VH-VL binders against Large ribosomal subunit protein eL31 (rpl31e). Designs and how they scored, part 30

Target 1, 104 residues: Large ribosomal subunit protein eL31 (rpl31e), of Aeropyrum pernix (q9yd25)
Amino acid sequence: MPSEGTWVYVVNLRRVYWGRRTRRAIRAVRMVREFVRRHTKADEVVIDNELNNYIWSRSREKPPARVKIIVSIREEEPEEGGERIRKAVVRLAGRKLRPGRYKG
Short names: E, the ipSAE of ESMFold2; O, the ipSAE of OpenDDE; V2, 0.75 times the mean of E and O plus 0.25 times the DockQ between their complexes.

## First folded at step 14 (VH-VL; framework fv_ciduvectamig_arm2)

Design s4 (from q4 with light chain D33E; at its last look DockQ between E and O 0.61; V2 from the best seeds 0.00; counts 0 for: pae E 2.2 > 2)
Fold by ESMFold2, look of step 14:
Structure s4 (fold): chain C 104 residues (1-104), chain A 124 residues (1-124), chain B 110 residues (1-110)
Amino acid sequence: as target 1 above (104 residues)
Amino acid sequence: QVQLQQSGPRLVRPSQTLSLTCAISGDSVSSDSAAWSWIRQSPSRGLEWLGRTYYRSDWYNDYAVSVKSRITVNPDTSRNQFTLQLNSVTPEDTALYYCARHDYDSFGYYFDYWGQGTLVTVSS
Amino acid sequence: QSALTQPASVSGSPGQSITISCTGTSSDVGGWEYVTWYQQHPDKAPKVLLYYVSNRPSGVSSRFSGSKSGNTASLTISGLQAEDQADYHCSSYTYSSTWVFGGGTKLTVL
């Protein structure tokens, strides 16, 4: 189970092209969210607008085949009480960042 | 290495458009490893991020909510520069304006290079 | 008003330690790890002191340290020196893909 920290991943999105053209970008964002949940065990995944814009940039039918992301994960208490929540916050990574764990 | 050089008028009348230019050396405005912002500073509000332009297979913009209806940030790849246009200015837009860069290739995500600043006064 | 709250001023004598606070919300300081501290001397553009809450760029003195708890980030300057007299700004990335800044803190070295 991953601790708090920051990781860089490359997500393969080619599978979205197997479905309906009109839903490819929607599916691509969903694939990123699910990828992050699988790898971080996050309860909540926040996708940065910058990353979302990149996925939609060419059209809803032509999302990128791969995307590099930075995922920051932390634990927090919810506003009204309850169990601590593992939250992942995801942004678009720069071209030169290598996949792996970063400590800052 | 990277340098940002600002230019533009220092006095603007209310209701007019404030227009500033930031020329880039040591990097490209179309680099997909960086983004290009405008930030202003006033005594009453301190530093205030206004907006950015960046290239990732296509051009994008993000703008602060407070100015979103009035602001445009445009790249100019032929001159390797980017511009600020702020429409319908009021005296509340009087500030020291900076252009700045941030890098996508670090996880730090902060403004590492700043222009020299341009003090713009909005008054009749 | 600035989105992040900092004290307007702080002061200290040479050799002492001081702390500057920066309070935001769960959608900025509490939500992201992109909290940055800038130092600004008169008539100069801001310069990065700390990024990612607590990381020092190369060339920044180990006298500068940072931390965060909940929605509040802190900058600590130990072994205060005359050259530390400046304005200090905190910033945070937000869930709206924007940046917000504190109002700034003027540090006076007595």
Scores: ipSAE 0.516, ipTM 0.845, lowest interface PAE 2.2, mean pLDDT 87
Fold by OpenDDE, look of step 14:
Structure s4 (fold): chain C 104 residues (1-104), chain A 124 residues (1-124), chain B 110 residues (1-110)
Amino acid sequence: as target 1 above (104 residues)
Amino acid sequence: QVQLQQSGPRLVRPSQTLSLTCAISGDSVSSDSAAWSWIRQSPSRGLEWLGRTYYRSDWYNDYAVSVKSRITVNPDTSRNQFTLQLNSVTPEDTALYYCARHDYDSFGYYFDYWGQGTLVTVSS
Amino acid sequence: QSALTQPASVSGSPGQSITISCTGTSSDVGGWEYVTWYQQHPDKAPKVLLYYVSNRPSGVSSRFSGSKSGNTASLTISGLQAEDQADYHCSSYTYSSTWVFGGGTKLTVL
């Protein structure tokens, strides 16, 4: 499990094309979310607007087959009486970025 | 080198529309990695991001909640520029307005190039 | 829109090191990895000093460094010089795909 930090991943979304055309983009976003959840064990996954828009950019029926993403993992302090929440923010990664861990 | 050149009226009356233009050189408004924002600065509110436009196989916009109902950021590919429209202005919209670029090919998500700024005064 | 909290002013003598803090809440900004520091001289647009908390763009002096702990980012300027007198702004990308800024810090070199 990755600790707090930032990672670049490439997510294969080709499987969304096996399903109903009208739901491909929705499923693509869901796939990204689930991908991040699995890899980061985040309690909450936030999809950035730019990434969401990119997935929908061609149409709801034609999401990209692959997407490069930046995942930022942060653990937030619990509210009074609460538990720590692991949050992952997912953003669109540029083409020049290579998959891997990035440190600030 | 990327350069941003701003233009537009510096005086706007209350309830009217503030309009500014940012001309881009050294980059494209339709760059698949860049985004183009408007930011304003005032003594009372400091720096405030207002909104952006960007192209990712389609055009998209994001706006700050504070101005979302009044703001429009539009690209102009023919002139390689983008514009700001802020409707129903009040004296609170008096500020130094900047256009700026960020590029997501880096981890920055920061504004690396800025226009020269345009002081816009809202006054009757 | 939530703002980050900076001290209004800091001062130092030439050669000294000073630190400017930028504090926010997780709910306010969310994307702390994208903390950016800007330097702004009078009548000039802001200039990036640090991005991604501690990274320096090309051309930025190594005298500028950044760190983050919890919900506080810090800009440190070592070997303070007269030309460092300026306003300094912190910024962060948010969960809502927006940017927030601090109130700015005026640095005076004595």
Scores: ipSAE 0.716, ipTM 0.912, lowest interface PAE 0.9, mean pLDDT 92
ESMFold2 (binder alone), look of step 14: mean pLDDT 90; pTM 0.916

Design s5 (from q4 with heavy chain D58K; at its last fold request DockQ between E and O 0.52; V2 from the best seeds 0.00; counts 0 for: pae E 2.04 > 2)
Fold by OpenDDE, look of step 14:
Structure s5 (fold): chain C 104 residues (1-104), chain A 124 residues (1-124), chain B 110 residues (1-110)
Amino acid sequence: as target 1 above (104 residues)
Amino acid sequence: QVQLQQSGPRLVRPSQTLSLTCAISGDSVSSDSAAWSWIRQSPSRGLEWLGRTYYRSKWYNDYAVSVKSRITVNPDTSRNQFTLQLNSVTPEDTALYYCARHDYDSFGYYFDYWGQGTLVTVSS
Amino acid sequence: QSALTQPASVSGSPGQSITISCTGTSSDVGGWDYVTWYQQHPDKAPKVLLYYVSNRPSGVSSRFSGSKSGNTASLTISGLQAEDQADYHCSSYTYSSTWVFGGGTKLTVL
């Protein structure tokens, strides 16, 4: 499990094309979310608007086959009586960025 | 090298529309890695991000909640520029306005190039 | 939008090291790793000093460094020079795909 930090991943979204055309983009976003959850064990995954828009950019039927993402993981302190929550923020990564861990 | 050149009126009357233009050189307004923003600065509010436009196989806009109902950021691919329109201005909109670029190939999600700034005064 | 909190002013003598803090809340900013520091001289646009908390763009002096602890980011300027006298702004990308800024810090070199 990755610790707090930032990672660049490439997510393969090709599987969404096996399903109903009208739901491909929705499924693509879900796939990204699930990908991040699995890799980061985040309790909450936030998809950035730009990333969401990118996935929908061509149409709901034609999401990108692959997407490069920046995932930032942060653990937030619990509210009084609460548990610590791990959050992952997912943003669109530029093509020139290489997959891997990035340190701030 | 990327350069941003701003232009537009420096005086706007209350209730009118503030309009500014940012001309881009050294990059494309339709760059698939860049986003083009407007930011303003005032002594009372400091720096404030207003909105952006960017192209990712399609044009998109994001706006700050504080101005969302009044703001429009439009690209002009023919002139390689983008504009700011802020409707129904009040004296509170008096500020130094900047256009700026964000390029996410740089990873940082920061504004790496800025226009020279345009002081816009809202006054009757 | 919520603003990040910076001290209004800091001062130091040449050669000294000073630190400027930038404090926010997770709920306010989201994506707290995307902290950027800008330097702004009078009548000039802001210039990036640090991005992603501690990364320096090309051309930025190594005298500028950044760190983060909890919800506070810090800019440290070592070997303070007269030319460092300027306003310094912190910024962060948010969960809502927006940017927020601090109130700015005026640095005076004595």
Scores: ipSAE 0.849, ipTM 0.936, lowest interface PAE 0.6, mean pLDDT 93
Fold by ESMFold2, fold request of step 16:
Structure s5 (fold): chain C 104 residues (1-104), chain A 124 residues (1-124), chain B 110 residues (1-110)
Amino acid sequence: as target 1 above (104 residues)
Amino acid sequence: QVQLQQSGPRLVRPSQTLSLTCAISGDSVSSDSAAWSWIRQSPSRGLEWLGRTYYRSKWYNDYAVSVKSRITVNPDTSRNQFTLQLNSVTPEDTALYYCARHDYDSFGYYFDYWGQGTLVTVSS
Amino acid sequence: QSALTQPASVSGSPGQSITISCTGTSSDVGGWDYVTWYQQHPDKAPKVLLYYVSNRPSGVSSRFSGSKSGNTASLTISGLQAEDQADYHCSSYTYSSTWVFGGGTKLTVL
């Protein structure tokens, strides 16, 4: 269970098409957040606006079927003090970037 | 090898529109592996990112809050270039203007190629 | 003033090590790992020196190293050489999907 690191993933969003069309893009963003939370055990997930824009790119009814993301993980101390939190920050990755672990 | 070649007027009067062009060779402005930015440099502020355009299924723009009401960055796919339009300029817009690229195919998110720079003076 | 804080100038003698700091906030330097250092010689465009806090592009000397702690990133130049005399800029991606830069640091090699 790593405390820091960088990973590239491909997230399959096709299951979002099995629900209501008017909520597909909203569910796609939720799927990305839940994917990241599950794979990284993050307490907090920050999704870059550029990635969000890509998911909404055609319409809220036609999110992309797959999205490649870069996820950076760290543990941080909250600003008001308290126990450390596990934070994941996520942006859109280029299509040629291979999935896997990247560090540094 | 990517190269960025800038062109445009070097003198602009206050209240007019600053317009600059960046021609791209070795890459495509419509590549979904890259994004295209304008950055300026002044003695008082150092480097300042102004905005970008990029293509992912459709065209997008992001602009710095400080210039958002006055800026437009447009691609031109037929000429493989992109432009900066900055409206209602004042002498505070005097700066050395750069166009720059960043790519999505590395996990670093930085400007790897820069134009040669264009010093734009805003004065009457 | 700039969004990221750098010292205005630093100096060192050949062979010494120097460190340049870059302090931001939890929404930029502390929020992302996309901290980049650029070297700029007179009349030239900035050139990438380090990216993702500490990674060197191909062709950049191992004398350049980087680190980050909290909201502060650092560039260290070891074995200082005359050609290292230049301006150094830090940048960070932000939670607003923008970039912010430091004001720049002029390095003088004595």
Scores: ipSAE 0.548, ipTM 0.857, lowest interface PAE 2.0, mean pLDDT 87
ESMFold2, look of step 14: ipSAE 0.523; ipTM 0.842
ESMFold2 (binder alone), look of step 14: mean pLDDT 91; pTM 0.934
ESMFold2, fold request of step 16: ipSAE 0.501, 0.504; ipTM 0.844, 0.847
ESMFold2 (binder alone), fold request of step 16: mean pLDDT 92, 91, 91; pTM 0.938, 0.936, 0.938
OpenDDE, fold request of step 16: ipSAE 0.749, 0.768, 0.741; ipTM 0.923, 0.920, 0.922

Design s6 (from q4 with heavy chain Y109W, light chain W32Y; at its last look DockQ between E and O 0.65; V2 from the best seeds 0.00; counts 0 for: pae E 2.6 > 2)
Fold by ESMFold2, look of step 14:
Structure s6 (fold): chain C 104 residues (1-104), chain A 124 residues (1-124), chain B 110 residues (1-110)
Amino acid sequence: as target 1 above (104 residues)
Amino acid sequence: QVQLQQSGPRLVRPSQTLSLTCAISGDSVSSDSAAWSWIRQSPSRGLEWLGRTYYRSDWYNDYAVSVKSRITVNPDTSRNQFTLQLNSVTPEDTALYYCARHDYDSFGWYFDYWGQGTLVTVSS
Amino acid sequence: QSALTQPASVSGSPGQSITISCTGTSSDVGGYDYVTWYQQHPDKAPKVLLYYVSNRPSGVSSRFSGSKSGNTASLTISGLQAEDQADYHCSSYTYSSTWVFGGGTKLTVL
C-alpha cells in the first residue's frame, strides 16, 4: 500500500439500522472511522465537520445508508519525536465523484 | 453553465448591517453537490473566506473564526439565491465582496464559479 | 493579518524562474492537501492555477508547478512572461472546516 495518497470510497452504513435508533448516527460516524482505519491502516482519523453534518443531516436515527468519502493519507513525525504517525483526513465527496485513487 | 449575479448596496454606515445577495443560474442553491460561499478582498488583508451555506438534507453553515460572531449566510430556495449578512460593520469591512461556488462532483474542489464582485464601502 | 503567510511582492525578468511561498500551520497547509493557488489580474476575479498542491486544471500552462513540505506550500513559475504579472493567492482547507487564504503576492515582471 502506498505510504501517502488520496482515495475515494463508498461506505455502506446500512448495518447501523440494525441497532438502537437513537444511536444510529453515532454508530455511522464510528463505522466510517473504523472503515478508514481498516482500509488505510491509519493511526489517527480526522473527520471533517461537513461529513459529520451529512451523517447527522436528518436526525440521529436516520443517517444516510451510504456515504461517499475522500480520504487523504499522510505519514508524519510527531513533534516530540518517535515513530511516524499515519494520519487520515476524511471529507465528504459529491455523489458523482468516482471511487478510486486520485493522488498517490 | 453556472452564473452568479451579485446585488446589494455599495455604501454602508458603521455599526449597521452589510447585506448582499447572490442569484444563481445553472445550478440550485439546495444542490447537495455544492456549497455556496462569500469571499472578500481588501488591499490590507487580501482574500478572506467568510463563510458558506449548504444543504445536506438540512441547512448548515460554516463561518470563518474572524467573523463568526457577526456573520450569517442564508439560502433562499424560492428565488434560488443566497445572502450575506454581516452585522456591526466598521471601516475594516470595506472590501470587494465575491460570492462563489464549490462543486463536490469534481475532483478539483476549489472555487470554480465566482460572482462579478461588489465593492462595499463602510463609511459615514 | 492573513491566516497564511505569503511574501508581499516578488519580481523577476522574462525567462527567469520565481517561487512564491505560502506558510500555514499543521491544521491547514500541513494537515490538508487541499491547497489551492489562484492567479488574479487587475479588475478580475481570481482564477485557479493549481489544486491539491500541484495539480493543474486543463488549460493552465505547465510553467506553473507546485509543491509542499511541512507547513509550507510553494508555487513556481518557470519561463516568466509579461502576462504572469498579477496577484497570486494561496488557500487551504482547515481542520475547522473553513478555508483560509494568504495575504497575496504581487508579482512584477521586470
Scores: ipSAE 0.474, ipTM 0.810, lowest interface PAE 2.6, mean pLDDT 86
Fold by OpenDDE, look of step 14:
Structure s6 (fold): chain C 104 residues (1-104), chain A 124 residues (1-124), chain B 110 residues (1-110)
Amino acid sequence: as target 1 above (104 residues)
Amino acid sequence: QVQLQQSGPRLVRPSQTLSLTCAISGDSVSSDSAAWSWIRQSPSRGLEWLGRTYYRSDWYNDYAVSVKSRITVNPDTSRNQFTLQLNSVTPEDTALYYCARHDYDSFGWYFDYWGQGTLVTVSS
Amino acid sequence: QSALTQPASVSGSPGQSITISCTGTSSDVGGYDYVTWYQQHPDKAPKVLLYYVSNRPSGVSSRFSGSKSGNTASLTISGLQAEDQADYHCSSYTYSSTWVFGGGTKLTVL
């Protein structure tokens, strides 16, 4: 489980094509969300608009088979009486970026 | 090398539409790694991001909430440029307007290339 | 959309180190590491100094460094030079897929 930081992942979305065509894009976004949640153990996963748009770019029936993403993980301090929340923000990664951990 | 050249009127009357053009050289407006933004600067508001356009197998736009209802950023692939339209301007829209690029192949998502800026004054 | 908070002005003598702070919220500086610092000389467009909090683009002097703690990012300029006199702006990407900027800091080299 990665700590706070930034990671580049490649998510395989091919499985979405096994389902109903009209829901493939929605499922793709969900798959990305679940992927990130599982890998980061984030309590909240935020999908960036660009990434969302990219997934929907061809049609709701034709999401990309793979997507490279940048995941930024941050733990937010709890409000009074609350628990720390781990938040993951997911963005579209450029093709030139290599999977791995990146430090700012 | 990427260069951005801005053009457009420098004086706009209230309630009219502010229109600017940003011509791109050394890159493509339809680059799948770049996004093209408009940013303005004023003494009262500092730097303010207004909106962007980018191509990722389709064209998309993001706009700042402050101007979302009035703004349009359009690409022109034939001329390799993109434009800004800001409707119903008021004196508060008086600012130095910049076009700028950011590349998503970097982690910074910073604006690495800027136009020369265009001072647009909204006045009757 | 709220702007980031910067000091209006800072000053230093040649050779000194100065720090400019940029404070945001959990939705901007606090939420992302995508903090950018720009240097702007009079009648010039902003130029990126640091991105991703502390990374320097090619051509940027090592005298410029950056850090972030909580919702505050900091730009440090060491070995202050006359040429460093400029406005400095911080920026951050937001959860709303937008950019926010600080109010800018005027650096005067005494």
Scores: ipSAE 0.742, ipTM 0.911, lowest interface PAE 0.8, mean pLDDT 91
ESMFold2 (binder alone), look of step 14: mean pLDDT 90; pTM 0.918

Design s7 (from q4 with heavy chain A35S; at its last look DockQ between E and O 0.55; V2 from the best seeds 0.00; counts 0 for: pae E 3.6 > 2)
Fold by OpenDDE, look of step 14:
Structure s7 (fold): chain C 104 residues (1-104), chain A 124 residues (1-124), chain B 110 residues (1-110)
Amino acid sequence: as target 1 above (104 residues)
Amino acid sequence: QVQLQQSGPRLVRPSQTLSLTCAISGDSVSSDSASWSWIRQSPSRGLEWLGRTYYRSDWYNDYAVSVKSRITVNPDTSRNQFTLQLNSVTPEDTALYYCARHDYDSFGYYFDYWGQGTLVTVSS
Amino acid sequence: QSALTQPASVSGSPGQSITISCTGTSSDVGGWDYVTWYQQHPDKAPKVLLYYVSNRPSGVSSRFSGSKSGNTASLTISGLQAEDQADYHCSSYTYSSTWVFGGGTKLTVL
């Protein structure tokens, strides 16, 4: 389980093509979200607009087969009487970035 | 080397549209890794991001909530430039306006190149 | 949009080390790892000093360093020089795919 920090992943989205064409992009975004949830154990996953747009860029029927993402994980302090929330922000990763952990 | 050259009127009347252009050299407005933003600066509000345009197999825009209803950022691939339109301006829109580039291939969400700035005054 | 909070001004003597803070909230920015520091001299556009909290672009002096603790990012300038007199701005990318800036800090070298 990754600790707080920034990680670059490559997510394989090919499985979305096995399903209904009109829902492939939606499923792709969901797949990214679930991927991040599984890997980061985040309570909340936020998909950046650029990443979302990239997934939808060709059409709702033709999402990319693979996407490189950068995931920032942060634990937020609980509100009064609340529990700590682990949040993950998912953004589109640059082509030059390699999968792995990046430290700020 | 990337260079951004701004142009446009420096005086705009209230309720009119502020229009600026940012010409790009050394990069493409349709770069698949860059995004092109407008940022303004004033003594009262400091630096304020307004909006951007970028190409990722299609054109997209993001706008600041504060100006979303009034702002349009458009690319011009033929001239390799992008523009700012801000409608229904008020004196509060008086500021030094910058165009700037962000490129995520550099592993950052920051603005690495800036235009020279254009002081736009909203006055009757 | 919420602005990040910076001190309005800081000062130091040549050779000293000074620190500028930038404070935000997770709810306000949502991309706190993407903290950028800019240096701005009079009549000039901002220039990147640090990105991603502590990374220096090529050409930036090692005298500039950055750190983050909680919701506060800090820019440290060591070995203060006269040319360091400028405005310094912090910025962060947000959950909403936007950028926010601090109010800016005027650094005076005494």
Scores: ipSAE 0.771, ipTM 0.923, lowest interface PAE 0.8, mean pLDDT 92
Fold by ESMFold2, look of step 14:
Structure s7 (fold): chain C 104 residues (1-104), chain A 124 residues (1-124), chain B 110 residues (1-110)
Amino acid sequence: as target 1 above (104 residues)
Amino acid sequence: QVQLQQSGPRLVRPSQTLSLTCAISGDSVSSDSASWSWIRQSPSRGLEWLGRTYYRSDWYNDYAVSVKSRITVNPDTSRNQFTLQLNSVTPEDTALYYCARHDYDSFGYYFDYWGQGTLVTVSS
Amino acid sequence: QSALTQPASVSGSPGQSITISCTGTSSDVGGWDYVTWYQQHPDKAPKVLLYYVSNRPSGVSSRFSGSKSGNTASLTISGLQAEDQADYHCSSYTYSSTWVFGGGTKLTVL
């Protein structure tokens, strides 16, 4: 399982176009969240406003077909004890960043 | 080499609009890998980020909550510049104003190039 | 709370180590790793010392180091030198896609 760190991914969102037109942008955001959970094993995923805005930028019915993201993973202890939480925070990546692991 | 050159008036009366311009060379205001910010500095508050404009398939702004009701940051693609407008100023808006770039292709979300600064005084 | 808390001033003698703290919230310093430290000499624009908590840009001395625990980031300057006398500012990205800065710390080298 991946430790704490930062990764750049490209997420293919084209499958949202196979479903209902009126919910495509909502489904695209869900796909990003699911992608991140699957690839990082995160318990919690936080989506930056800039990334959300980009997905909605054309309309709710025309999300981008692909999106490049930066995912930062960390583990936290909950405030009132309990199991450690694996948290992913996700932002839009610059176009020139290559997919892969990044140190900072 | 990226350079940010500021211009605009240095004296503004209370209740008027403060307007500053930042001209960009060595990069484009419409670059989809950068964002363009205004930051001010005063003796009482230190540095304070005010707002930005950026292009990601469309134009967006983000503004600090403290000034959101009074601020506008606009790009001008034809002149390769961006502007600050701050309405209804008070003496608390007296500060040294900077424009600055954040390059999203640089990892870390920091301001790598700054303008020279413009000291703006708001007084009766 | 949008502003980050720094001590107003700190001082040290040449050769000593000093640490400047920067405390925010779970929505900025604690929520992201996008914490930046800037050095500012009089009449100059701020210059990046550290980004992403602890990374140094090219040309920045290894005497500058950074760390973060919870909602507090720290800048440590080891082997204090006269030219380190300056103002130091911390900054963090926030969950609302904005930046917040600390109030700044004046470092005096005795």
Scores: ipSAE 0.348, ipTM 0.791, lowest interface PAE 3.6, mean pLDDT 85
ESMFold2 (binder alone), look of step 14: mean pLDDT 92; pTM 0.944

